# Designs tried in a protein design chat: VH-VL binders against GTPase-activating protein BEM2/IPL2 (BEM2). Part 6

Target 1, 199 residues: GTPase-activating protein BEM2/IPL2 (BEM2), of Saccharomyces cerevisiae (p39960r1967to2165)
Amino acid sequence: VPLEDVCERENTLIPTIVVKLLEEIELRGLDEVGLYRIPGSIGSINALKNAFDEEGATDNSFTLEDDRWFEVNAIAGCFKMYLRELPDSLFSHAMVNDFTDLAIKYKAHAMVNEEYKRMMNELLQKLPTCYYQTLKRIVFHLNKVHQHVVNNKMDASNLAIVFSMSFINQEDLANSMGSRLGAVQTILQDFIKNPNDYF

## First folded at step 1 (VH-VL)

Design o9 (framework fv_ontamalimab)
Fold by ESMFold2-Fast, scan of step 1:
Structure o9 (fold): chain C 199 residues (1-199), chain A 121 residues (1-121), chain B 112 residues (1-112)
Amino acid sequence: as target 1 above (199 residues)
Amino acid sequence: QVQLVQSGAEVKKPGASVKVSCKASGYTFTSYGINWVRQAPGQGLEWMGWISAYSGDTNYAQKVQGRVTMTADTSTSTAYMDLRSLRSDDTAVYYCARETYDDFLGYFDYWGQGTTVTVSS
Amino acid sequence: DIVMTQTPLSLSVTPGQPASISCKSSQSLLYSDGKTYLYWYLQKPGQPPQLLIYEVSNRFSGVPDRFSGSGSGTDFTLKISRVEAEDVGIYYCMQSIQLPLTFGQGTKVEIK
C-alpha cells in the first residue's frame, strides 16, 4: 500500500507501523551489534508483520514489549522489509533523479557545500508531506544508531549502504545502469551524520 | 586496553581432548564475536570457527566439525574452544581473535597471544 | 571455498625501498552491500597476527601511512612505500565474504 494512502487512512503524518518499530528499536536495540546488518529470523519478521496486520498497528493495546518480539533484529528486519515493500521509494520515483544528480554534481566538485545543502533542502520540501515526515523520522532514528556506533558498530556509512536499496527502486536502479546507487549512499550518509542541516 | 589472554601450552596424546580459554578485557564482551584460528608449525593461518558472545551461536570449519565445541561464558568474559579426538595434525598454535561484527563479515582487530597445542605419542 | 593466492611468496628488500604484495581471490569479494571483504595482516616473528588494512584500503588504528591497500573484485595489492626493519614478517590476505574464512598462503618480507 502506498505511503500516502496509509497516512490518510490512519490520519497521521507517519505510518504507525514505522513509528512503533523505530520507537522499540530506540528503546532497547540501539546497542545491538550489527543492527540492520545482521538479519533477524525470517519467521520472526513475518510473524511480526502479520501481527501488525491482524492485531492493528493503531490499537493502543498492541505492544512490542511482548515476549514474542524479544529478538531486536526481527524488529529491525520488519522495518527494512516494510520500506522495501513500499510501492514507491522514499525519494519517490518522480524525484530520485533530481536527488541523485545533485549528489553526483556535488561529488564532482561542481558546487560549494552551502549551495548543495540549499538545493537539497529545496528538493526535500518538494516531497509529499508524509514522505518528508517519514524520511525525517527515519533519518533521526538512523542518526541515533550512528551515535551508538562504539557499541553497535554501525556508523553512518554502514547504515547508508544497508538502507540504499530501500531508497531507490529496482526500475530506477536498472535505468541508471546501477550508477545512482552510490549517489543514494552519499546522500543517506550525509543525512545520517548531519540531520539538522536538512530537517 | 582491549586484551585477549589465552591459557598456557598443552601437550596431549592422540585421542585426547584439549580446552583452550580466551579471557577478554577492556571492552563489552557480548558486543563482539570471537574467532579461532590455528597455525601449524611453519604453515599458514587456518580458520576454525566463530562464536557469538551474545547469543552463543557458532559456526565451525568443516575440517573440525563434529570434534570442536566453542562456548562463551559472559559472567567471566571468557571464550573456550574444546577440541576432541586429537590427531598429530592438530599440532598448532591456536589463536582467538575478536571480530568487529558478531558475524562472518567482520575483521579481526585484536588477537590473543596464542596457545601452543602439541599432539604426540 | 574461496582460494586466496599471494605472490610473491618471498621478498627481500633493501631498507627504504618499496615492496608490493599481490593477492588474488578465486571469486569476487564484493558483497551486495557495496563493500569488498578483503583484509591484510602482518605476523612478526614469534607474535600473533596484527591487522594492517581492513576492507581493501582502510588503515587500522596505529598503522603507519607507508602502508596502503588497493584493488577490486579479485585482484588486490598491499604496498609499503619504504620498508623499515620493523616491517619484517609474514603478510597474509584474508577474505570474510564467504565461510569458511580463508587466508592467502603468506608472503615473507625480509631485509636484504
Scores: ipSAE 0.000, ipTM 0.430, lowest interface PAE 16.6, mean pLDDT 84

Design t11 (framework fv_tiragolumab)
Fold by ESMFold2-Fast, scan of step 1:
Structure t11 (fold): chain C 199 residues (1-199), chain A 123 residues (1-123), chain B 113 residues (1-113)
Amino acid sequence: as target 1 above (199 residues)
Amino acid sequence: EVQLQQSGPGLVKPSQTLSLTCAISGDSVSSNSAAWNWIRQSPSRGLEWLGKTYYRSKWYNDYAVSVKGRITINPDTSKNQFSLQLNSVTPEDTAVFYCAREGSDYLDAFDIWGQGTLVTVSS
Amino acid sequence: DIVMTQSPDSLAVSLGERATINCKSSQSVLYSSNNENYLAWYQQKPGQPPNLLIYWASTRESGVPDRFSGSGSGTDFTLTISSLQAEDVAVYYCQQYYSTPYTFGPGTKVEIK
């Protein structure tokens, strides 16, 4: 299901499943070694996804504090799976080339830092509201994970690598012969380290 | 090649604890690409998955709801084995118990099985 | 929990003839991210543990004869033995490994007619 349709259906700016999964990780998973890198069990991830679909993730009585979902890596894996399965990535197919071209120019020293940040903010503001709000929530979440790097061993660079494929579809990656993947990683790493510069 | 060897008693009295071990050769119990499962088989319930243990930076356990609270599955890295402990057994727990390896992430099926241990719960 | 059913309960087939076993899951076992069905088939002979024949619904395990094949997607799956041999007399089980608890079908007994 498209992200905009989920937000419309739920009358929310961010899908309820995203909010609930990220809040649970922030509650008890920030110090988990290899958070988001260690895949966990696919069986447990799918059991959790089915529970959201069947028990009503939009119901305020639904809770992840249940012993059924004790494994933090299953919660983290469910979140990554949700992002990966979105019909359109969070940078959107329409704008991903604009985002990645900007990062490529900056890395090639064709642009100064202040200009890069200004232009990046302009691109972010062109995203549909639900995309922008969802991306913002995710970035601040990953910033918290990054802040716990001493315990979890996952810094902004590591997080950017594990999430990069969720922000660019295979068609766009193939058209660039893989060159845009590095640009996505650069953007995400910067967002995670400096979220207040962009959101 | 990977082999699993089971050991443990074949007769347990009601209310006692059932204890079985599964020794691993050709692989490590702490392998990041495997999980170690216990399954039982009885005429009344058929094949029933009981739970698993696996290592991913730390040890995790996953148990079937039907036995949760009575079951413990523990790895022993020094002996390269894992065990099953099932408390407060009843005659309904009579079954052939199997240990099994759950392969790498893309396989996830039970590719290697132990020989099986018939456990009878009776007075 | 995902419930697995199999049909028929038992099947008698002449040597060299085709045997077909059906398996149904109460929920889809197709994982959209890799487009794979998390469905396995096992063969069990008396006094032995189950032996893996097929995983990913249709991928044959190493060492398994090519007369065994799996097909299907989502909720409906089939195991086919194209030319039954005497060694194939056994009980066959389907299993989903899409979601814990992992669950098995009740089994289909294959006998020679």
Scores: ipSAE 0.000, ipTM 0.524, lowest interface PAE 12.5, mean pLDDT 85

Design t3 (framework fv_tiragolumab)
Fold by ESMFold2-Fast, scan of step 1:
Formats: structure tokens, C-alpha cells, sequence
Structure t3 (fold): chain C 199 residues (1-199), chain A 121 residues (1-121), chain B 113 residues (1-113)
């Protein structure tokens, strides 16, 4: 289900499932070695997704403080799966070329840092509100994961790799022969290290 | 202990493809904590990172802009190795090439022995 | 790209004396959230690949002698060899791993007077 449809249906700026999964990881998973890298049990991930569907994802009383969900990697895996299953990527099909072209130009030294930040902020403000707020929440979450790199061994570079496919859909990646994936990783690494420059 | 062993020709003609292989022991090329890099060294450019390949649920690669559309870095899980292909070489590509591991995207902790590749007619 | 510079280009030091090598980055490589400097130092001897000496600006790699130390933060870093030995004759490189492309300094040659 499209991200904007979920937010509209739930009357939220960020899908409830995203908020609940990220809050639980922040509560007890930030020091998990290989967080987001080590796969969770597929059975546990599917059970968790079904529980959100059956027990009311928008109900604030639904809690992940349940022994069924003790495995942090299953919670992380559920979040990754949710993002992969979105029909459109977080940069959107409509804007992903604008984001990646900007990063490519900056890396080629065709613009100064202050111009890049200004133009990146302008692009972010053009995203639909639900996309912007969801992206912001995810970026600050990944920044917290990066802050715990001593314990979890997942720095901004590793996280950018893991999440890059959530920011560019298969069609756009194929049309560029994979050349834009590196640009997405560059953008995400910068967002994760310096979130206050962009949000 | 991790060891990287390089192989490949030392002489390539201009316009041809430069091909090198790095064999890994003591770690898996598909290790989800490691990335596998190629770096070259020449008197004019010094040490220059060219790119990397790495496995995180699926394979990814990153390449330096300086080698643009000419470079491919590929893993071979069956042989536990990874390769470099650099096409359309010129004399300016003459360098000692190194493979190297980074662990969790950090510093380069293990390096191959190096391969001097001369691009000359 | 983050540009790395080193000074001096070369230095000659007597055995047992201190050698000091400086490295500067065009942008800060200190990440405030983890308070780490994403900066490494490598030693390269003729015919050999670079060998990791220091990472996180000041953490010495296992097996590296105590005479090697790293210091600095943000954009200015120093590698110190407290008492130069004959086997320390080499070229020393700093490297940032804060952002891709990863970049190296041009190197500093250390030789005996």
C-alpha cells in the first residue's frame, strides 16, 4: 500500500507501524551487533507483520513489549520489509533523479557545500508531507544507530548501504544501469551523519 | 588471520582491459561485515581508492568518479575472490594495484601484496 | 571530496630522535554523535603494501610498537614516532574514512640523517 494512502487512512504524518517499530528498536536494540545487517527469522517477521494487521496498527495500545517479539532482529527485519514493500521509494519515482543528480554534481565539485545543502533542502521540501516526515523520522533513527557504532558495528556507511534500495525503486535503478545507487548511498550517509543540516 | 592474494598480468596495451583478481582466505567474500576494495598507487596520483563490492542481503558496489564508466568490481562466492576490470586503459592508468578489506566501512585492515600494471604499447 | 594534505613532504631524523608528521583534512572528519575522528595512518615500506598503524586518529593497531602514537581532532592530526628506529624508514600516509571517496594524504617520507 502506498505510503500516502496509509498516512491518509490512519490520519497520521508517519505510518504507525514505522513509529512503533523504530521506537522499540530505540528502546532496546541500539546496541545489537549487526543491527539491520543480521537477518531476523522470516517466521517471526511475518508473525509481527500479521500482528500489526490483526491487532490494529493505528491503536496506540498495541505494544511490542511482548515476549513474542523478544528478537530485536525480527523487529528490524519487519521495518526493512515494510520499506521494501512500499510501491514507491522514499525519494519517490518523480524526484529520485533530482536528488541523485544533485549529489553527483556535488561529488564532481561542480558546486560548493553551502549551495548543495540549500538545493537539497529545497528538494526535500518538495516531497509530500507524509514522505518528508517519514524520511525525517527514519534519518534521525539511523543517526541514533550510528551513534552506537562502538557497540553495534553499524556506521553511517553500512546503514546507507542497507537502506539505499528503499530510496530508489527497481524501475529507476534499472533505467540508470545501477549508476544512481552510489548517489543514493552518498546522500543517505550524509543525512545519517548530519541530520540537522537537512531536517 | 585474513590474507589477500592478488593475480593478473603486469602489462596491458592502451585501449585494452586491465583485469586483476584478489583471492580471500580467513574470511568470506560474502561476509556481511566486510567490503572488498581496489586501490591504486602511482607517483602522479598517490594512493587512489577506486571502488568496492560488498554483500548486505544483496550485492552492492561503489566506484570513484575518476574511473567513471570504465570500472567493474565483481565478487565470486564459489572461489571466495573478487576481481577488478578497468577498460579502455591509457598510460596514465599505470600503477601498483592493491586489493584491501574494510570491516564495517572503516579503515583498511588487510591488503593484498600489490600488482604493478604497466600500460604501454 | 575531502582533500588530505601532509607536512612535511619528507624529513630526516637521527636514530632515537622524535619524528612528527602532520595531516590536515579539508573538512572535519570528527563525527560529533560518536565523538570519533574517522582518520587512519598507514606505514609503507618499499615493495610492500601500506600497513595499518593507527585508526580512529589515536587507536594503535594490534602489534604496532608503542613508539607510534596518533593525536589530533577535526581537521588537524599528528603521527608521532617517539624514538626513531632503523625499521621505521618508510612513507607514512593519513587517510579519511568519513566520506566516500576515501582519500589519502600525499605521504611523508621518513629517512635517517
Amino acid sequence: as target 1 above (199 residues)
Amino acid sequence: EVQLQQSGPGLVKPSQTLSLTCAISGDSVSSDSAAWNWIRQSPSRGLEWLGKTYYRSEWYNDYAVSVKGRITINPDTSKNQFSLQLNSVTPEDTAVFYCARDDYGDYFDYWGQGTLVTVSS
Amino acid sequence: DIVMTQSPDSLAVSLGERATINCKSSQSVLYSSDNKNYLAWYQQKPGQPPNLLIYWASTRESGVPDRFSGSGSGTDFTLTISSLQAEDVAVYYCQQYYDTPYTFGPGTKVEIK
Scores: ipSAE 0.000, ipTM 0.459, lowest interface PAE 17.6, mean pLDDT 85

Design t4 (framework fv_tiragolumab)
Fold by ESMFold2-Fast, scan of step 1:
Structure t4 (fold): chain C 199 residues (1-199), chain A 123 residues (1-123), chain B 113 residues (1-113)
Amino acid sequence: as target 1 above (199 residues)
Amino acid sequence: EVQLQQSGPGLVKPSQTLSLTCAISGDSVSSNSAAWNWIRQSPSRGLEWLGKTYYRSKWYNDYAVSVKGRITINPDTSKNQFSLQLNSVTPEDTAVFYCAREYDFWSGPFDYWGQGTLVTVSS
Amino acid sequence: DIVMTQSPDSLAVSLGERATINCKSSQSVLYSSNNENYLAWYQQKPGQPPNLLIYWASTRESGVPDRFSGSGSGTDFTLTISSLQAEDVAVYYCQQYYSTPYTFGPGTKVEIK
């Protein structure tokens, strides 16, 4: 389901499933070694996803503090699966090429860092509200994971790699010969290290 | 270097509990970069993963459904080892049992293996 | 559970010739979030435990000779020994570590012709 349709249905700026999964990881998962790199049990991930699909995302009585969801990697895996299942990039279909083209120019030394940050902020301000708010929440979450790198071994570079596929379609990846995937990784690494420069 | 040394009886009677221990050197059983697995091998079933134990802020266990309800894998941090208990054994449990380290954040290959222990279940 | 199959059951190859072993998984073992295949290959000689050769489908373990290579993605994987040596006589197993329970293929026995 498209991101804007979920936010409209729930009357929220950020999908409830995203908020609940990220809050649970922040509560008990920030020090887990290999967080987001280790795949959780696919059975546990699917069971959790089905629980949310059965109105769990909008039911205030639904809790992730249930013993059924004890495996933190299943919660992390459910979040990654949710992002991957989104039909559109979090940079939006209309703007993903603008974001990646900007990063490609920056990597080619065709612009200075301050110009890159200014233009990136301009692109972020053009995102639909639900995309902007969801991206902002995710970036600050990943910054917290990065801050716990001594314990979890997942720095901004590692996190950018594991999340990059959620920001680019298979079609766009094939058409660019992988250059846009590298661009996404550059953008995400910078966002994760320096979130206050952008949000 | 990492070494895994197995110990335990090679002959167990049907209905009894099979107990094996794997002593670790060159790494810690509570290492945040490893998980500690038991695997068995028999002509009829081939290589069969039984379960693992690992430490990430707290201890976790994962078990194969084929042995669910009769298997326990426990770490012992004071002795730097981990053990396997398999209850209510039958002749079908006859196998060579291996302990193995799973490396690089628990979702990885088995890079070090114990020497193997042949366990025969017969009366 | 993910079921692993291997072909052929046994393979006889002359010294210095190429040996090719195939492995199939009943489900994809490619994890979309990191674009990695959770697939390993092991070598086992009589009386010894399995020895890790390849992980992440194509990454060679430290100390493993260059003649061993892994390829493939998703559900279809191949282990290649480019120039078979006498010490390569063994049974070779593929294994998925994408999802628990971890599962192994039935093995392929490599013999010298």
Scores: ipSAE 0.000, ipTM 0.476, lowest interface PAE 14.2, mean pLDDT 84

Design t7 (framework fv_tiragolumab)
Fold by ESMFold2-Fast, scan of step 1:
Structure t7 (fold): chain C 199 residues (1-199), chain A 126 residues (1-126), chain B 113 residues (1-113)
Amino acid sequence: as target 1 above (199 residues)
Amino acid sequence: EVQLQQSGPGLVKPSQTLSLTCAISGDSVSSNSAAWNWIRQSPSRGLEWLGKTYYRSKWYNDYAVSVKGRITINPDTSKNQFSLQLNSVTPEDTAVFYCARGEDYYDSSGYLFDYWGQGTLVTVSS
Amino acid sequence: DIVMTQSPDSLAVSLGERATINCKSSQSVLYSSDNKNYLAWYQQKPGQPPNLLIYWASTRESGVPDRFSGSGSGTDFTLTISSLQAEDVAVYYCQQYYSTPYTFGPGTKVEIK
């Protein structure tokens, strides 16, 4: 289901599943070694996804503080699976080239840092409201993970690599020999380190 | 500054496994701005890219379809090197084999080959 | 796979004269979003590995003399040596890096006439 349709259906700015999964990781998972890199049990991830679909979609009493969901990596894996299953990437197919072209120009020294930040903010403001708010929530979450790097061993660079495929679809990636993947990673690393410059 | 040095046998019998190693100095095999490639050259096929290994939070491999199923490219971080294993070789695999670094100028794919090993002539014959 | 072809197979040029080598790709290597051609040129001298000369179709690698220039877009590319020197005797290869597998042209041998 498209992200905008989920937000409209739920009358929310951010999908409820995203909010609940990220809040739970922030409560008990920030110090987990290899968070987001180490895969959770596929059985546990699927069980959690199914439980949320069947119990959480209409029941606001659904809670992740349940012994069924004790494995933090399964919660993290469920979140990654949700992003991967979105029909469009978080930068959107329509705008991913604008985002990545901007980063490529900046890396080529064709613009100064303040110009890059201004133009990046302009692109972010063109995203549909639910995409912008969801991206903002995710970026601030990843910033918190980055702040716990001493314990979890996942810095901004590692997180950018892990999440890069959620921001560009396979068709857009294949036509650039991975050129745009590096640009996405550059953008995400900067967002994670400096979220207040962009959100 | 970056140097690649190849080692391995120059003669391999048909049906055996060809094994070559490329030792890296001046860079790390786990550098996230590089990819480590094997390329061969023969009179019949010209220059032929075989595959690459690269580290981006975890190890990845990409292989050419022509050798997929017979080829393995493995990094060794403790020795700062990477290797090529090509199974079930035939006389048609006779070639000069090169290892090469792909530099990431604007992305993480390592598609431009800026440093090459010296080359190893591998002859596949009885 | 993208198939690369080069013409001529061999070229004999007098010292100081212009050498022109052509390269064609079976499909476009121009990426519309960044307006870059994913094409490189390599020089190979006997007994040596190939050496990168040109990337993005027209950008010279650091240390490469000004007499080497690349041009073209999409499917048709040219490498020009404006004033051939003795040290330029080599085989020249074009390479696409638009999609895997990366593929090379068959090479053009440049000799002094």
Scores: ipSAE 0.000, ipTM 0.438, lowest interface PAE 17.7, mean pLDDT 83

Design t8 (framework fv_tiragolumab)
Fold by ESMFold2-Fast, scan of step 1:
Structure t8 (fold): chain C 199 residues (1-199), chain A 123 residues (1-123), chain B 113 residues (1-113)
Amino acid sequence: as target 1 above (199 residues)
Amino acid sequence: EVQLQQSGPGLVKPSQTLSLTCAISGDSVSSNSAAWNWIRQSPSRGLEWLGKTYYRSKWYNDYAVSVKGRITINPDTSKNQFSLQLNSVTPEDTAVFYCARDEDYYYYGMDVWGQGTLVTVSS
Amino acid sequence: DIVMTQSPDSLAVSLGERATINCKSSQSVLYSSNNKNYLAWYQQKPGQPPNLLIYWASTRESGVPDRFSGSGSGTDFTLTISSLQAEDVAVYYCQQYYDTPLTFGPGTKVEIK
C-alpha cells in the first residue's frame, strides 16, 4: 500500500507502524551491536508484520512490550522490510532525480555548502506532507542510532548504506547504472549527521 | 577450541522440575556472536529444539511453543554456563538432552554440542 | 512451524558407492534478501551428539571430508556422499534455521549393503 494512502486511512502524518517500530527501537535497541546490519529472525520479522496487519496496530492496546517481540533485530528488520515494500521510494520516483542531481553537483564541487543546504531544503518542502513527516521521523531516529555508535558500531555512513535502497527504487537505480545510489548515500549521511540543517 | 560440558540428575519424578546445566569453555556465554541452545532427543519425537538464550546488549530467550510456559533457560555469567529448567515433567519428557552453540555471527548451524544427558522421568 | 521430512527412512549402500538423502521443508527456507537457504545437515553416530556437516544448504563445515556435499534450494534439499566409507555409517538429519522453532527432519539411517 502507498505511503500517502496509509496516512489517509489512519488519519495520521506518519504511518502508525513506523512510529511504533521506531519508538520501540529507541526505547530498548539503540545500543544493539550491528543494529540494522545484523538481520533479525525472518520468522520473527514476518510474525511481527502479520501482528501489525491482524491485531489492530493502530489500537493503543497493541504493544511491542510483549515477550513475542523481545528480539530488537526483528523489530529493526520489520522496519526495513516495511520501507522496502513501499510502492514508491521515500524521495519518490517523481523527485529522486532532483535530489540526486543536487548531491552530484555538490560532490563535484559545483556549489558551496550553503547553496546546497538551501536547495535541499527547497526540495524537501516539495514532498507531500506524509512523505516529509515520515522522512523527518526516520532521519531523527537514525541520528539517535548514530549518536550511540560507540556501543552499536553503526555510524551515519553505515546507516546510509543500509537504508539507501529505501530512497531509490530498482527502476531508477537501474536507469542510472547505480551511479545515483552513491548520491543517495551522500544525502543520507548528511541528513543523519546534521538533521537540524534540514528538518 | 570451544567445549560444552553438561551436568544434572538423570532421574526426575513426574510433576517435579528437571534442571540441567551446560558449562562453557573457550567462549563466553555473553558472546555477542553466539546463542546457547537446548535440544532433546527421544524415539517418539526425534530431535526437538527447546529454546535458546543469547546476549545482544541485553539477554534474550526464544522457546519452542511445545514447552513454552514451563521452560526457563538462564545464563550465569559468573560461572560461564547456562541452565535449563523444565517444570511439571511427565514420562513423555524422557529424552537425551543436549546443549549446543549456534554461531549467530557466522549465520550457520549448531557447530558445538555437549555430550548429552539421558533424563528419565519415572516414579 | 516448518515441518521437515526426509527420504528414505533408511538407506543401504555398498562401500565406495554414492549415497543420496533427500530433505523437504513445508515452506521455503530461502531468504530472498541474502539469497541463502537456512538449511543444515548433521551426522549422528551411536552414543554421540549430532555433528554439523553442511550449513547454508551447500557450505561444508571445516574438517568435513569433500565426499560430503549439499545441494538444493527453497523446499527441496539433497545430501550426497559420493563414495561411502565405513566411518560414514550414521543417522543423517536436516535442520532448518529459517524460523523458530528450529526444526529437524526425522533422520535417514545410512548403513552398509
Scores: ipSAE 0.000, ipTM 0.453, lowest interface PAE 17.7, mean pLDDT 84

Design z11 (framework fv_reozalimab_arm2)
Fold by ESMFold2-Fast, scan of step 1:
Structure z11 (fold): chain C 199 residues (1-199), chain A 121 residues (1-121), chain B 110 residues (1-110)
Amino acid sequence: as target 1 above (199 residues)
Amino acid sequence: QVQLVQSGAEVKKPGSSVKVSCKASGGTFSSYAISWVRQAPGQGLEWMGGIIPIFDTANYAQKFQGRVTITADKSTSTAYMELSSLRSEDTAVYYCARTDEYGSGSYFDYWGQGTTVTVSS
Amino acid sequence: QSVLTQPPSASGTPGQRVTISCSGSSSNIGSNYVNWYQQLPGTAPKLLIYSNNQRPSGVPDRFSGSKSGTSASLAISGLQSEDEADYYCAAWDDSLSGPVFGGGIKLTVL
């Protein structure tokens, strides 16, 4: 189901599943060593995904503060799976080349930092509303994970690598023969380190 | 840079209706949800409802269902709250407030200055 | 009537640490972020703390928030006279599909 359809159905700017999963990680998972890198059990990830699909959409008492979901890595894995399964990535098929071209020019030193930030902000403002708000929420979440790097060992660079495949569609990645993946990593690393420059 | 500017004070008679406006400037209007929160004299904050302009769908607190209508005009970046069948208990300051999340993570980052509505005979 | 419960008043002297409590249920504080608003007399509320413990730019670090289970608290360290205001906690309520507020607490400095 497309992100914008989920948001419209729920009358939210960010899918409820995203907010609830990220809040639970922020409450008890920020110090988990290898958060997002170490996979949760596939059984727990699938059970949680099914619970959201079947119970979470209609049950006001549904809570992640449940012993069934004690494994933080399963919550983190469920979040990553949700992003991967979106029909269109958060940079969108329509705009991913604009984002990645900008990063490629910057990385090649063909653009000064202030120009890069200004142009990046212009591109972000062109994203559909639900994509922008969901991306912003995720970036600030990953910034919190980065701030706990002493305990969790996951800095902005590690997080950018782990999440890069979730921010570019397989179709767009295949069309570039993988060359744009590094650009996505560059963008995400900068967003995670300096979210207030962009949001 | 971001401002929410509300319409001026209103004095209304019981049984009439009032329509308060909230004009947003700075940022993109459609990227945010607008809520209406009221405060009776000496009382606390009470959420009335909100709208996500991009979907043109409003949600209302149960207490105000049937009496409140929240709308948005994207062309003028203005949200409206109309409250009908006014009673003396509706005397309050009415605030519009913005959020860049709507749902579990919602918080009001910018508030309008407030509009005083007095219902008296 | 407020959905979240706060004491009606609190007081402290300059330099003290004051803690303001907020109690809710599983459908609001228990499952969603808690935010805090400061309202000075005659003004609109201002965002003080969001997402349990985050400060907007311009809010001094002597203000901090925390959440545990269905309760939250706002701590004000090094209390100053300009902190005299009403403080409201707020959270989204899943059962009501909207934000709910505490009744507000009037903080008096001396």
Scores: ipSAE 0.006, ipTM 0.519, lowest interface PAE 12.8, mean pLDDT 85

Design z8 (framework fv_reozalimab_arm2)
Fold by ESMFold2-Fast, scan of step 1:
Structure z8 (fold): chain C 199 residues (1-199), chain A 122 residues (1-122), chain B 110 residues (1-110)
Amino acid sequence: as target 1 above (199 residues)
Amino acid sequence: QVQLVQSGAEVKKPGSSVKVSCKASGGTFSSYAISWVRQAPGQGLEWMGGIIPIFGTANYAQKFQGRVTITADKSTSTAYMELSSLRSEDTAVYYCARSDYDFWSGPEFDYWGQGTTVTVSS
Amino acid sequence: QSVLTQPPSASGTPGQRVTISCSGSSSNIGSNTVNWYQQLPGTAPKLLIYSNNQRPSGVPDRFSGSKSGTSASLAISGLQSEDEADYYCAAWDDSLSGVVFGGGIKLTVL
């Protein structure tokens, strides 16, 4: 289901599943070594994904403080899987080339830093509200993970690599022959290190 | 199959300029970046700069600013590096290397040319 | 001098494990991925490890990379005579807006 349809159905700005997964990781997972890089148990990830589908992400009685979900890497893996399986990526099919072209031009010295940040902010404001709010929530979450790098060993660069495939559709990646994946990594690394410049 | 083929060895006098070519085959030239890396005899690798042919813009290492010009001809899938005001210290093997567009995430030089020896002497 | 610091030489015997260090700063290794290159005598460098710890096709799994903070390491397990070469680490440097290399290490297989 499209991200905007989920937000409409739930009457929220950010899908409840995203909020619940990120809050649980922030509660007990920020110091987990290899967070988001080490996938945890595949069976546990699938079981958690099915529980959200069957037990209801918006149900007030559904809690991640349950012994069956005590492996934080399963929660992290479920979040990555949810994000990657969205019908459209968070940069959207319509705008991913605008985002990545901007980053490529900036590093080719075709524009200055002030212009790059202004234009990036303009592109972010053109995203549908649910996409923008969801992206903002994710970026600030990843910034918190980055701040705990001494314990978790996952800095902004590592997080950008791990999440890059979740921000560009496979079709858009194939059409660019992989050349835009690096641009996505660059944008994400900058967002994670400097979230207040953009959100 | 991707291959980078460089022009042949050059012997130049101090104060002159040299222009080395790097012809790419087997891949889409415009969708990648081409960098130039040199190595003086018995020394390590030194990045000089790179170009993203699709935009025509080049980025240069500070040490070479004002002396190096990197260009690309998309019609022939060829990148060029021109170094002016040559000194004996510019004697080196000059390599071209291919990477993805993203220089700032640690460009992976996945293919290298065979190298061009440039000797500066009189 | 090189921006990234590597020891100038190392040696090992066949079958041993050798670790090659690479030290940088927050503007390069601390902020960006590290790549490793192998240079056999008389040849162009070859990409050995990219994105901190990934191997291109054709590179044996006895080569591995790691990164922690502002430092990176290349590990070679089961050292073989054909591993005798120069090894370079490399990363993008945010403050220089360019690629920086380590000084290189000459690995001798005794």
Scores: ipSAE 0.000, ipTM 0.454, lowest interface PAE 14.7, mean pLDDT 83

